# Ledger of designs, part 116: VHH binders against o75319

Target 1, 181 residues: o75319
Amino acid sequence: GNHIPERWKDYLPVGQRMPGTRFIAFKVPLQKSFEKKLAPEECFSPLDLFNKIREQNEELGLIIDLTYTQRYYKPEDLPETVPYLKIFTVGHQVPDDETIFKFKHAVNGFLKENKDNDKLIGVHCTHGLNRTGYLICRYLIDVEGVRPDDAIELFNRCRGHCLERQNYIEDLQNGPIRKNW
Short names: E, the ipSAE of ESMFold2; O, the ipSAE of OpenDDE; V2, 0.75 times the mean of E and O plus 0.25 times the DockQ between their complexes.

## First folded at step 8 (VHH)

Design e2 (framework vhh_4orz_3; at its last look DockQ between E and O 0.82; V2 from the best seeds 0.00; counts 0 for: pae E 3.3 > 2, grease 24.9 > 24.2)
Fold by OpenDDE, look of step 8:
Structure e2 (fold): chain B 181 residues (1-181), chain A 119 residues (1-119)
Amino acid sequence: as target 1 above (181 residues)
Amino acid sequence: EVQLVESGGGLVQAGGSLRLFCAASGFTFSDYAMAWLRQAPGKRREWVALITSGGYTNYADSVKDRFTISRDNAKNTVSLQMNSLKPEDTAIYFCARYSDEDLYPFDYWGQGTQVTVSS
């Protein structure tokens, strides 16, 4: 399973913390077996992820993996001190209510347990853009009451790339609010 | 070389059942989610079922509660149990590897097997 995802190299490895939130988005880190297909400067491993986060003077407190595969890296590749949560999310459709709920529940649980620190919730799919952006924005809209366009703009700016999928954007802007419980 | 070989298709009456089978080779099977796709005449190819390496499943609304996808990682196989078949299920069914890529989530598929459901 060493095939580099299409356009993976074109996206910034790690975005910036979203102001006013505990979210940071990044593209999927790739385990060592992928390195032979990458130039050194293109490599982005789980270790590189943590290094880049530290360079921003931030610390990860949770990783939410939205990919629908297990070929990119193993949870064992991550430090034991950082919880890892897998939420299998299909990439070619708007996440269903169950997926949205799982994401919200995880975020709320983390915030409840981490009131005494400023650790970040790292969220990624393959490119750390569409699925990632949708669920983060969905949370901001449904839970924090943020205006959809403001949530999208904030995510795009901090990720350094804009949400691309029209169905995601349309659902965020005009779709119904999803239940938070 | 990645290879996916489907079998089990055929003609069946409405309300009947079929079990499709797929044999995979040429890649680390357990690293990938697998899928069944189908394409009816004059229609676009659509996914019907997905299964992760660990057995997590997803289904298209049109086949939910009627179809069951399963896999055997030791044998590199994927199966699709199709119950309560309908004429609208008539299509060529493809076994596919799910890459999780944004634009092309299915990067390999077999030659397909014809499923025909008569009314």
Scores: ipSAE 0.512, ipTM 0.778, lowest interface PAE 1.0, mean pLDDT 94
Fold by ESMFold2, look of step 8:
Structure e2 (fold): chain B 181 residues (1-181), chain A 119 residues (1-119)
Amino acid sequence: as target 1 above (181 residues)
Amino acid sequence: EVQLVESGGGLVQAGGSLRLFCAASGFTFSDYAMAWLRQAPGKRREWVALITSGGYTNYADSVKDRFTISRDNAKNTVSLQMNSLKPEDTAIYFCARYSDEDLYPFDYWGQGTQVTVSS
């Protein structure tokens, strides 16, 4: 069923906008049916997501959902005015080149279409940390030329939690150079 | 209680085909991605194929284009069609539920079914 993802309660719901970028990371929002298993202070719904973004004086212009499941919420639970993109990303392993390309393509498309506003790209996986942090950092390294350690530090600070998977960290620091096409 | 029961294993000749089945019970099957893993003698379990509830699939490089994972949400089953089998495909094959957690990606698996590919 509607069991809460392991360790999901241990993570801050929403991070801060990453300075110098258009990214904000968060853990997966959970649709109302999960709330029977949550204390009121533990709830983080799609509505809660948008309220928390608004409280930061920000606005989402795209949500990229990296989860490899469809059970957490439906795109219809989001405001129809906010574009939603699903990129099925297998956890625990370094995302393959096709997944990385899809992510880069989506971000580049957003930046082109939104160059005249300040809307953010919201990115999440289940916990908003490992897959999310990897792909954001991979984009910053490959497309923006950020040093790996600087990308990782920026993500960790703004998310409020450090990347956990060593294989992701090693690939960001020492892995192959990826082309951007 | 979550229960995953594999079937369809056996002895096959190299170059042959085999279809594995997994019957799932004790959970809302359509809520979960499902996987096949395998464990060859003396080796760690490795994932082979994954499928979301909506039918999106991923495969390990070693089986890409030879194996096909599929599911039937009405019957609560997942299957693995294995074509062009090689002796290196010899393993115990496990059906697993994918948790989509960062550190523990598979939370339940069955007892496995043996596949042996003769040369």
Scores: ipSAE 0.332, ipTM 0.707, lowest interface PAE 3.3, mean pLDDT 90
ESMFold2 (binder alone), look of step 8: mean pLDDT 84; pTM 0.847

Design e3 (framework vhh_4orz_3; at its last look DockQ between E and O 0.81; V2 from the best seeds 0.00; counts 0 for: pae E 4.9 > 2, grease 24.6 > 24.2)
Fold by ESMFold2, look of step 8:
Structure e3 (fold): chain B 181 residues (1-181), chain A 119 residues (1-119)
Amino acid sequence: as target 1 above (181 residues)
Amino acid sequence: EVQLVESGGGLVQAGGSLRLFCAASGFTFSDYAMAWLRQAPGKRREWVALITSGGYTNYADSVKDRFTISRDNAKNTVSLQMNSLKPEDTAIYFCARYADEDLYPFDYWGQGTQVTVSS
């Protein structure tokens, strides 16, 4: 890529593990080609991501990348031991049912395969907030039965930033329950 | 300088077909998703179709199954095949680069090409 994503510097790189779940959210890591436009303290590479997760005494077992481009980093920049899944998710609008079902299937598959460990599912979009928060909350509401306001509050607190897009918030609070798978 | 130049617009009868083209320059085209949007007279721009660098597509409900977006990364072009055109499809059509964010998803636009569908 060429340009630092707009507003990317405004967000904390990595959130905290969401208690009672296997989720952690973060903004998109940027490969080293972007670092020419960043101060050292602003850098957040794929390696930095894993270092920050380790600093929290956690381990990633899956990364779900929700971005709708491939310019930010390459899957090859990630440890081979961590599965990577790309789910192209259009920003600006509530994810469609196909995207939601892909996300749910990925999470459910991970939980089955990782029932004997406590590894986390890392989820990111560009800023790790709106698309990321929507899909995590959608999962918690539809699959885990969490109340919408509780899911949103948990995500906001653990991410360290509040969901911004009103249409996502409205859909979570008042939209239909989507069936699992 | 990022530059997007649309072509292929014109007048077509309802039920007809038209193919739009967008030539892109000034950036690494294969790194970006691209889109077509349109603006009918007196209305706000609306997105029509989106295509990833890898070829995955997404469409507005109003054009699903009638329009097809495609890209040629070797030629730095995006195309929109429009079939079964309706008078309601009359608009200026814009090629846009997708910024991949939730608040302001499109960051560069072409000048547009007029499509007019007569009844």
Scores: ipSAE 0.171, ipTM 0.575, lowest interface PAE 4.9, mean pLDDT 89
Fold by OpenDDE, look of step 8:
Structure e3 (fold): chain B 181 residues (1-181), chain A 119 residues (1-119)
Amino acid sequence: as target 1 above (181 residues)
Amino acid sequence: EVQLVESGGGLVQAGGSLRLFCAASGFTFSDYAMAWLRQAPGKRREWVALITSGGYTNYADSVKDRFTISRDNAKNTVSLQMNSLKPEDTAIYFCARYADEDLYPFDYWGQGTQVTVSS
């Protein structure tokens, strides 16, 4: 079977909705083939994701998958009622302008089409922390005009884990604003 | 057991071309993104090209428009077409499995194949 990502077990499966936004971050759910390598309480499947979201009295309206692999789960593992968007994002390095634009475009499109509800945008990478946190914060900074430190603090608090990569933090705090169009 | 075996390296003049080949075994090949890495003497290992199972590609800026990564899921192979080679491309090239992990994005790689580009 597939290898469990390092430290994957150490991260909370699902964060909290970020107040004032439609974002929620979570670690990657793993398909059934991974379960044999996990204790029952460690399992986090696509189904578990939706259950945990419902436990928070929330509903997912979109899933943005930032992983650069397809080994974790298949879009077919998700309910058909929830759109799935893949944005291949290489880890460790700051996402390029194209990736940032794709993310912003997807978020803006969702918000435009979902003005009549309160469904959430679920965003994940492998751990739902670094890539996920960067792009969410990048959106808040560039599009919503949030102060970088405020965006980072908000994400960290809601995710239950702090952004760790200095290059991401530095780019958010001191890097240029990326175009929204 | 995961195995990655590289081939195709050699000596080539600047401006020349090489095609590297990698044969993978011991895992479900189509589940994983694959990569080519390289390590020059005295330098850190760096990725040069990535390809997802579905064929989405990404390249390091240093090799963009010169290198092309491809794969054949039916044959469990990955290739790297290297054109317009430069002396600075001299390195050991590794075929690697991309696991998309935070600490260790590449979890397996082969023994490597030497590429030497002369001036």
Scores: ipSAE 0.546, ipTM 0.798, lowest interface PAE 1.0, mean pLDDT 94
ESMFold2 (binder alone), look of step 8: mean pLDDT 85; pTM 0.852

Design e4 (framework vhh_4orz_3; at its last look DockQ between E and O 0.59; V2 from the best seeds 0.00; counts 0 for: pae E 5.2 > 2, grease 26.4 > 24.2)
Fold by OpenDDE, look of step 8:
Structure e4 (fold): chain B 181 residues (1-181), chain A 119 residues (1-119)
Amino acid sequence: as target 1 above (181 residues)
Amino acid sequence: EVQLVESGGGLVQAGGSLRLFCAASGFTFSDYAMAWLRQAPGKRREWVALITSGGYTDYADSVKDRFTISRDNAKNTVSLQMNSLKPEDTAIYFCARYSDEDFYPFDYWGQGTQVTVSS
């Protein structure tokens, strides 16, 4: 159960906070069993995630896990002080309306409950890029009224990698607005 | 070594039912989502159903409400109950491990079991 995902090593572990938002994207942290197949400098554990966030003078207030597997790490590997939310999201297709709604609902709930702080919403899939980028951008477009190209550019810049899937980009640019409630 | 062994295929009349079975070994079964795929002659392989370790399920539109995927983590098995079968369901059915990778979403699958639905 410790197979390293393809191209996982090629992506920056953690992006930057997206200015004007509470979002930060990162690739999936891997539990200790994966370390046997990684060079020390390639390792990125749940603990490493939190350390890197601290290095940015930020604090995570919520983790949204979009992966469709449970093999990467367990919620128990995370501090108890940080809520963990799993939204099973298939990686090869545009998320359905239910998935989009779940994501929006989670984000809105967090923002409502965390008005008194500046804690971040950490979002990840396997690489923290395509699924992650789509849902974050979808939120910015549908809820915050951001222009699609601006949302995509902002995400890409802050993540340090560009969205790769054309179907996601096309849906963000030209697809319909999804219901927010 | 990862192994997936399918069984339960056969010939059935339209409107009939079949139950496919898959036995998994060689990995921590409960860590992985499992899937059923199928490939009809001359067509690309397509996913049919997915199930997470916790029992969350998803289905292709073409089989929704007719097929049911289930699993037993204690026995390392995954099953596919197929009801109201149609000739269009004729295919080789594969049990597959879902890896959640972008380029290789299904990293292992069995030899498959033939399902033939006659009109």
Scores: ipSAE 0.210, ipTM 0.598, lowest interface PAE 1.7, mean pLDDT 93
Fold by ESMFold2, look of step 8:
Structure e4 (fold): chain B 181 residues (1-181), chain A 119 residues (1-119)
Amino acid sequence: as target 1 above (181 residues)
Amino acid sequence: EVQLVESGGGLVQAGGSLRLFCAASGFTFSDYAMAWLRQAPGKRREWVALITSGGYTDYADSVKDRFTISRDNAKNTVSLQMNSLKPEDTAIYFCARYSDEDFYPFDYWGQGTQVTVSS
C-alpha cells in the first residue's frame, strides 16, 4: 500500500506559523517507500518536514497526527526528541466532542510545559487542511475566544489553502461553543 | 482490482440480530482502515462504523452499543455484528475502504447488502 493519497500533490507541504499562536499546519509526510511514485520535487518526507520548519527559523515541540491510518510514516521516523501524539479523527464528519476535548487537552498541556520557549505544535491530517483547520480553529474559538471568521481567515492565510469542507465551516461559524473541560 | 463483497443481509424482526461480512481482495488489507455505511430508503448514505488497521473502532451515535465492527486480517474480512435491531436500521449496508480524506473519505465500495427490520 504505497499509493499516494488522492490530491496530496495539490497542497503546499508546510504552511507558516499562525501569528499569535503556537500552531503550524502541514500535510502528512510520506516515508521513503512512497518516493518511488514521486518526482524528486514532489517528495515530502519526515526529514523534509523538519528541514522546512528549520528554514522558517522555527522548531517543532509536538506533532499531532490526526490521520486514521498508520501507513504514511512511523513515529520512529521523527527525531526522538520531538513528542508525537496520534488523535484518530474521522474525516468525513465534524469531529465529535471527545476528539475535540483530546485536542484541547493536548494543546493546553503543551502550552503549560513550553511556556519558556517558542516551539511550535505541528498539526496534520492527510492534507493538513480540513480536519487540521477545524481542530485548530475550534481551539482558538473555544479556548482563546477568537471570532470564528477571524480564526478561519488566519488558518487559511497561514496554511496557504482555504478550508474546503462546508460542514466544518458551518459548524465553526454557527455551531455550538464546545465544552473545554 | 480492488473488490469488496458484502454478505449476511436479510429480514429480521425488531430486537433481533444479524451479522454482516465483507470479503476484501486486490489490495493489502492490513494497511487500510475499513468501514460500514448504510443508505436508508429516501435518505443520504451515512457512516455507521469504522475500524483502523490497528483495531481502533468508532461508531455513529445511532448504533453505538448495539453494533460491533471487527476485522480479521488473516482472512481479509470485516464484520458488523448488529444487535437490538430497530425498523430504523432498515437500509442497504455497504463495506468501504477508508482513504483518509475529507471529501471522499472512502475510495472503494461494495455493492451492498439489504437489511430489513420488521416490527
Scores: ipSAE 0.136, ipTM 0.529, lowest interface PAE 5.2, mean pLDDT 89
ESMFold2 (binder alone), look of step 8: mean pLDDT 84; pTM 0.847

Design e5 (framework vhh_4orz_3; at its last look DockQ between E and O 0.54; V2 from the best seeds 0.00; counts 0 for: pae E 5.0 > 2, grease 24.7 > 24.2)
Fold by OpenDDE, look of step 8:
Order: C-alpha cells, then structure tokens, then sequence
Structure e5 (fold): chain B 181 residues (1-181), chain A 119 residues (1-119)
C-alpha cells in the first residue's frame, strides 16, 4: 500500500555529506503513488532525491536500502547508472554481525571501485536516522577508528536529526568492535 | 482490514513435525516482510522466523536448521515448517506483519495457533 510511514514528514529528506567520508543519509523516497497523500512540499520521490543531491553539488554512486519492504519505491525508479543494494535490516534492534558485515563489505567494495571519483554512498532506512545512523557509525568506528561519540555527533549533525534509539547509541559507545572480514 | 489467520497447530511428540499456515488479507501481501512469533506460558513473546518480501529468511538461534519459513505471494500465505520439535517449542504461534514505521517491528498479528510438543 501507499500508507505514509508515521513521522516520515517530520524528518529532513536529505542530510549533508559527512565530512571526511563518502556517506550521505536520507529518508526513504516514496514513489508516485504516495503523492496523493502528501502536500506538494512534502513529496520526496526518487527523482527528488537525486535533484537534492545535485543541489549539494554531489553525486550518488551507490544506494544502500535498509528497509524490509518494497512498497516505497522500486529499483527501476532509480537511474541505471546508480547501483542499488538492499540489506535487510530489522528495525528497533541492533543489527546482527552478518548485517554489519554486509554493510561494511558493500561500503569497502564501493570505495575500492570508486577511488577515481568522489561519488557518495547514499544510505537510507525508513526515516534515514536510526538504522542508517547505526550502520554508518558502526563503520566509522570499526573500520575508520573514529571515536564513538565523534561518529555519532558527526552523523547527527550532518543528518540534521539525532539518533533516537538508546540501544543503538549504547552499542556504538560501549559495544564490541565487529569483525571487518 | 488487515487479517492474519493461523492454522496447523496441534499436539505432536518430540522429534515430530508440524506445518503452520497463515492466511493474510487486507493489505498488499507481497510488499511486506512476514514473521512467525511464539509465546510460551509465562514467557514473553519471542521472534522465531522472518521472511522478507524478496524471500530473504532469518531464524532465531533456537530454531535454526529445524524450522523453515516460506511464503506464497500468489496465495497470500506464509508457512512455517517445524521439524525435530522439542518440548521447549511448546507455545502459541503467531503470524505477524512487519512494519517499517519507527514504532514497533510488527503492526498486525493473528490470534495464534497452539503447538504442544510432548516428551
């Protein structure tokens, strides 16, 4: 169906590039069938996503979708030149090691293949906040060696919203490092 | 109106097998991940298995390699094949619909079907 997720309208559609990284977070874009339930200024389609990224003088090189459902948009709604990767990530709970590894692997693969450009890794869940923020921060902490509080602060600042889930924050701050290989 | 109707529960001896079914209606079934949950007497409801709209599956450690979740999008059904059942598998089993809303992982579930495994 085309039911608008709760609080979806309350979040900024697209964050800012995280300085020193190739990450940008955004809320889930919604396909055309959702537009009838939204005011024009509330609409955020796959096309709008790319337009907003361009307005920031950036370019998406990869989209990582962390949602479970396919109702929001189809990969076919995206330009063919931008790879789409779905990583099934359960909401509300800390992602398991396999999910974390999949995310890291995807990011590392992208970086390896895109050394010659500055294209961004776009990451989203439903609101582009909690699941998205956790995995990005987990990567920065585990792979890049960033201090947990610094990673969280950086993400929050760039996303324009703060991570809300205490279990995610606690795991990032005090949880073990996850395997990178 | 969203409806989830479970069936297939019953009494079985340890080591036996059961197959649970869930019939879904009232929503675009193929767009949503589905799950099986269970609740034993005096215990909290726990997640058992997951199947996404794309067919990805996952299982709780306690049932891994014994249970298999599947779905038929043409018939709007989700199934749980339970093999090598144990007494600790005794519970009411619920079919649940996932929600991507930032509230609860599930927004709908059925009335459940009783599974009893005797030693």
Amino acid sequence: as target 1 above (181 residues)
Amino acid sequence: EVQLVESGGGLVQAGGSLRLFCAASGFTFSDYAMAWLRQAPGKRREWVALITSGGYTDYADSVKDRFTISRDNAKNTVSLQMNSLKPEDTAIYFCAKYSDEDLYPFDYWGQGTQVTVSS
Scores: ipSAE 0.023, ipTM 0.401, lowest interface PAE 4.4, mean pLDDT 92
Fold by ESMFold2, look of step 8:
Structure e5 (fold): chain B 181 residues (1-181), chain A 119 residues (1-119)
Amino acid sequence: as target 1 above (181 residues)
Amino acid sequence: EVQLVESGGGLVQAGGSLRLFCAASGFTFSDYAMAWLRQAPGKRREWVALITSGGYTDYADSVKDRFTISRDNAKNTVSLQMNSLKPEDTAIYFCAKYSDEDLYPFDYWGQGTQVTVSS
C-alpha cells in the first residue's frame, strides 16, 4: 500500500556523511505511487535520494535497507550500478546478534571491495534514525573502537535528529562489546 | 476501524501442538507485516514471530524451529502453528499489525487468546 509511514514527514530526508566513516543515513525513499498523498515539497523518491547525495558531492556504493517491509520501493527503482542489501531488522528491540553480524559483514565486505574509492554506504530503516543509528553505532563501537557516547553524538549530529529509543541508547552505552563478525 | 481477533487458544500437554488464528479487518491486510506477541504472567509482552506481506518470516530465538507463522492474504488471516510446546510457552498470545514506525512498531493488537501448557 500507499499509506505514508507514521511521522515520516517529520524527518530530514538525508543526513550528512559521518566524518571519518563511510556512512550516510537517510529515511526510506518512497516510490512514485506514494506521491498522491504528499505535497510536492514532501516527496522523497529513490531518484530524489541520488540527487541529494550528488548535491553533497558524494556517491553511494551500497544501500543497506533495514526495513521489515517490502512496500516502499523496489530494488529495481535504484540505479543498477548501486548494490542493494536487505537486512530485515525488527524495530522494537535491540537487534539480535545475527542481525548485527550481517550488518558488520556487509560493511566489512564493502570497505574491502571499495578501498580505492570514496563511495558511501547508505543505511536506512523507515525513518533513518533508530534502527539505522543503532547498527551504525554498534559497528563504530565494536569494530572501530569508538567510545559509545562519541559514536552516538556523531550519528545524531550528522543525521540531524537524535536517537529516540532508550533501550537502544542504553545498550550502546552500557551493553557488552559484540565480537561477532 | 482496525480489528484483530485471535482464536484457537486452550490447554495443552507439554510436547503437544496448538494452532492459533487471527482474523484481520479494517485495513489493507496484504500491505502490512503481521506479528504474534505473547505475555506470560508477571512478564513484559514479547514478540514471537513476524511475517512480511511478501512471506519473509522471523522468529524469537526461544521459538525457532518449533513455531511457524503463516498468512492468507485472500482470507485476511494470520496463523501460528506451535509445536513441541513447553510450560514456558504459557502466555496470552496477541495478533499484531506492524506499523512501520520505529518507536511503536505495533500499532494495533487484539484482545489475545490464552495458551496454557501443562506439565
Scores: ipSAE 0.176, ipTM 0.580, lowest interface PAE 5.0, mean pLDDT 89
ESMFold2 (binder alone), look of step 8: mean pLDDT 83; pTM 0.841

Design e6 (framework vhh_4orz_3; at its last look DockQ between E and O 0.70; V2 from the best seeds 0.00; counts 0 for: pae E 5.1 > 2, grease 24.4 > 24.2)
Fold by OpenDDE, look of step 8:
Structure e6 (fold): chain B 181 residues (1-181), chain A 119 residues (1-119)
Amino acid sequence: as target 1 above (181 residues)
Amino acid sequence: EVQLVESGGGLVQAGGSLRLFCAASGFTFDDYAMAWLRQAPGKRREWVALITSGGYTDYADSVKDRFTISRDNAKNTVSLQMNSLKPEDTAIYFCARYSDEDLYPFDYWGQGTQVTVSS
């Protein structure tokens, strides 16, 4: 279906690269079937995503899709040159250890294979905020040793929106470190 | 109009099996993940199982390895095979559409079907 997610229009389509990292967060791009329910200026397609990234003088090297649905767009809507990874992540609850591990593993694999370039890891959920922010911050905290408040502040600033879910924030600030292997 | 109609509930003895069915209409079924929820008396509604349009499945820890969710996109149906049932599985079971929205992850559900597991 082409039901526009609640509050989807309220979020910036694409954030900024997080300084010192290869991460960029964005809200879910919507396939063409959604356009009939959007004003032209509200449209954000997979093509628009890549255009906006280029406008920032950046290039995507990987897309990690955290949504728990397949209705927003298809991997076929993306350029073949950019790998697409789906990590089904349920909203509202703190991702489990398996999900966290999958995310870390994907990021580490990408970094290992892309040492010779500066391509970005694009991460999104529905709004590109809560699930996206949690997993990016979880990585920065657990793998890069960043202070939780610094990670959260960095993400919020670069995304242009602040993490909203208290359970995510609380887990990042006070929760245990998850294994990296 | 979105409609979800559950069936298959009933009374069963502990250790028994039951299969629930849900018939969906009013939307493009294969675009949506579907789920089973349940609500026991005096308890909050909880998700039990979820299946994406592509067949990926997930389960609550309490039902893992006992319940199996499946779907038939050609018939717009979703099923829940419940094995090794326990008294604590007693609840009203709801078929739900998963929207992946922040405030309302399940935007539609049916009237539910009663499952009672006796000791």
Scores: ipSAE 0.284, ipTM 0.642, lowest interface PAE 1.4, mean pLDDT 93
Fold by ESMFold2, look of step 8:
Structure e6 (fold): chain B 181 residues (1-181), chain A 119 residues (1-119)
Amino acid sequence: as target 1 above (181 residues)
Amino acid sequence: EVQLVESGGGLVQAGGSLRLFCAASGFTFDDYAMAWLRQAPGKRREWVALITSGGYTDYADSVKDRFTISRDNAKNTVSLQMNSLKPEDTAIYFCARYSDEDLYPFDYWGQGTQVTVSS
């Protein structure tokens, strides 16, 4: 169905590029079938996403979708020139090592193939906050060597909302670095 | 309105097998991932397995390689094949609809079916 995700209206549609990285986070765009349940100013479609990215003078080169559902929009609603990758990420606990590895592998592959441009990796879950923030921060900590508190602060500021799940925050701050070897 | 009805529970010897079924109604089944959870006496409810409409599956570590979740979108059913059962698998098993929400990831539950594994 066309049920609007709980609390989806409470979050900014698109964050800002995280300085010094290739990441930008956003909440899940909703295809036209959801718009009957939304006021015009509440709409945030796949087209709206790309317009907002363009307004920031940025360009998406990859979208990583962390949701477990396909009801929000279809990959065919995205330009064919923008690769789309779905990484199923459970939202009730800290992502497992396999999920973290898949995310790191996708990001590293993108950076290698896009070393000669400045395109961004767009990452979203349902709200573009907890699962999204965890995996971005995990990458920055484990791969880029960013201090946990600095990664969290950067994500929160650029997303425009603070990470909410305490078990995610605790794992980022005090958990071991995931070497994935 | 939304209804999830489990069946297939019972008593089984350790090492045995059992298959659970969940009949779903009152919503567009193909729009949702579905899950099985369980609750043993005195323990918190824990997730067991999840399946998307496209057939991607995920499992708790404690049941990997022993349990298999499947779905039939034409019949609006979810199944859980449980093999190599152990006494610690004894629990009430619930079928649930996945909301994909971080804080409340499951929004509807069945009444549950009892599985008891004796040794």
Scores: ipSAE 0.172, ipTM 0.575, lowest interface PAE 5.1, mean pLDDT 89
ESMFold2 (binder alone), look of step 8: mean pLDDT 84; pTM 0.841

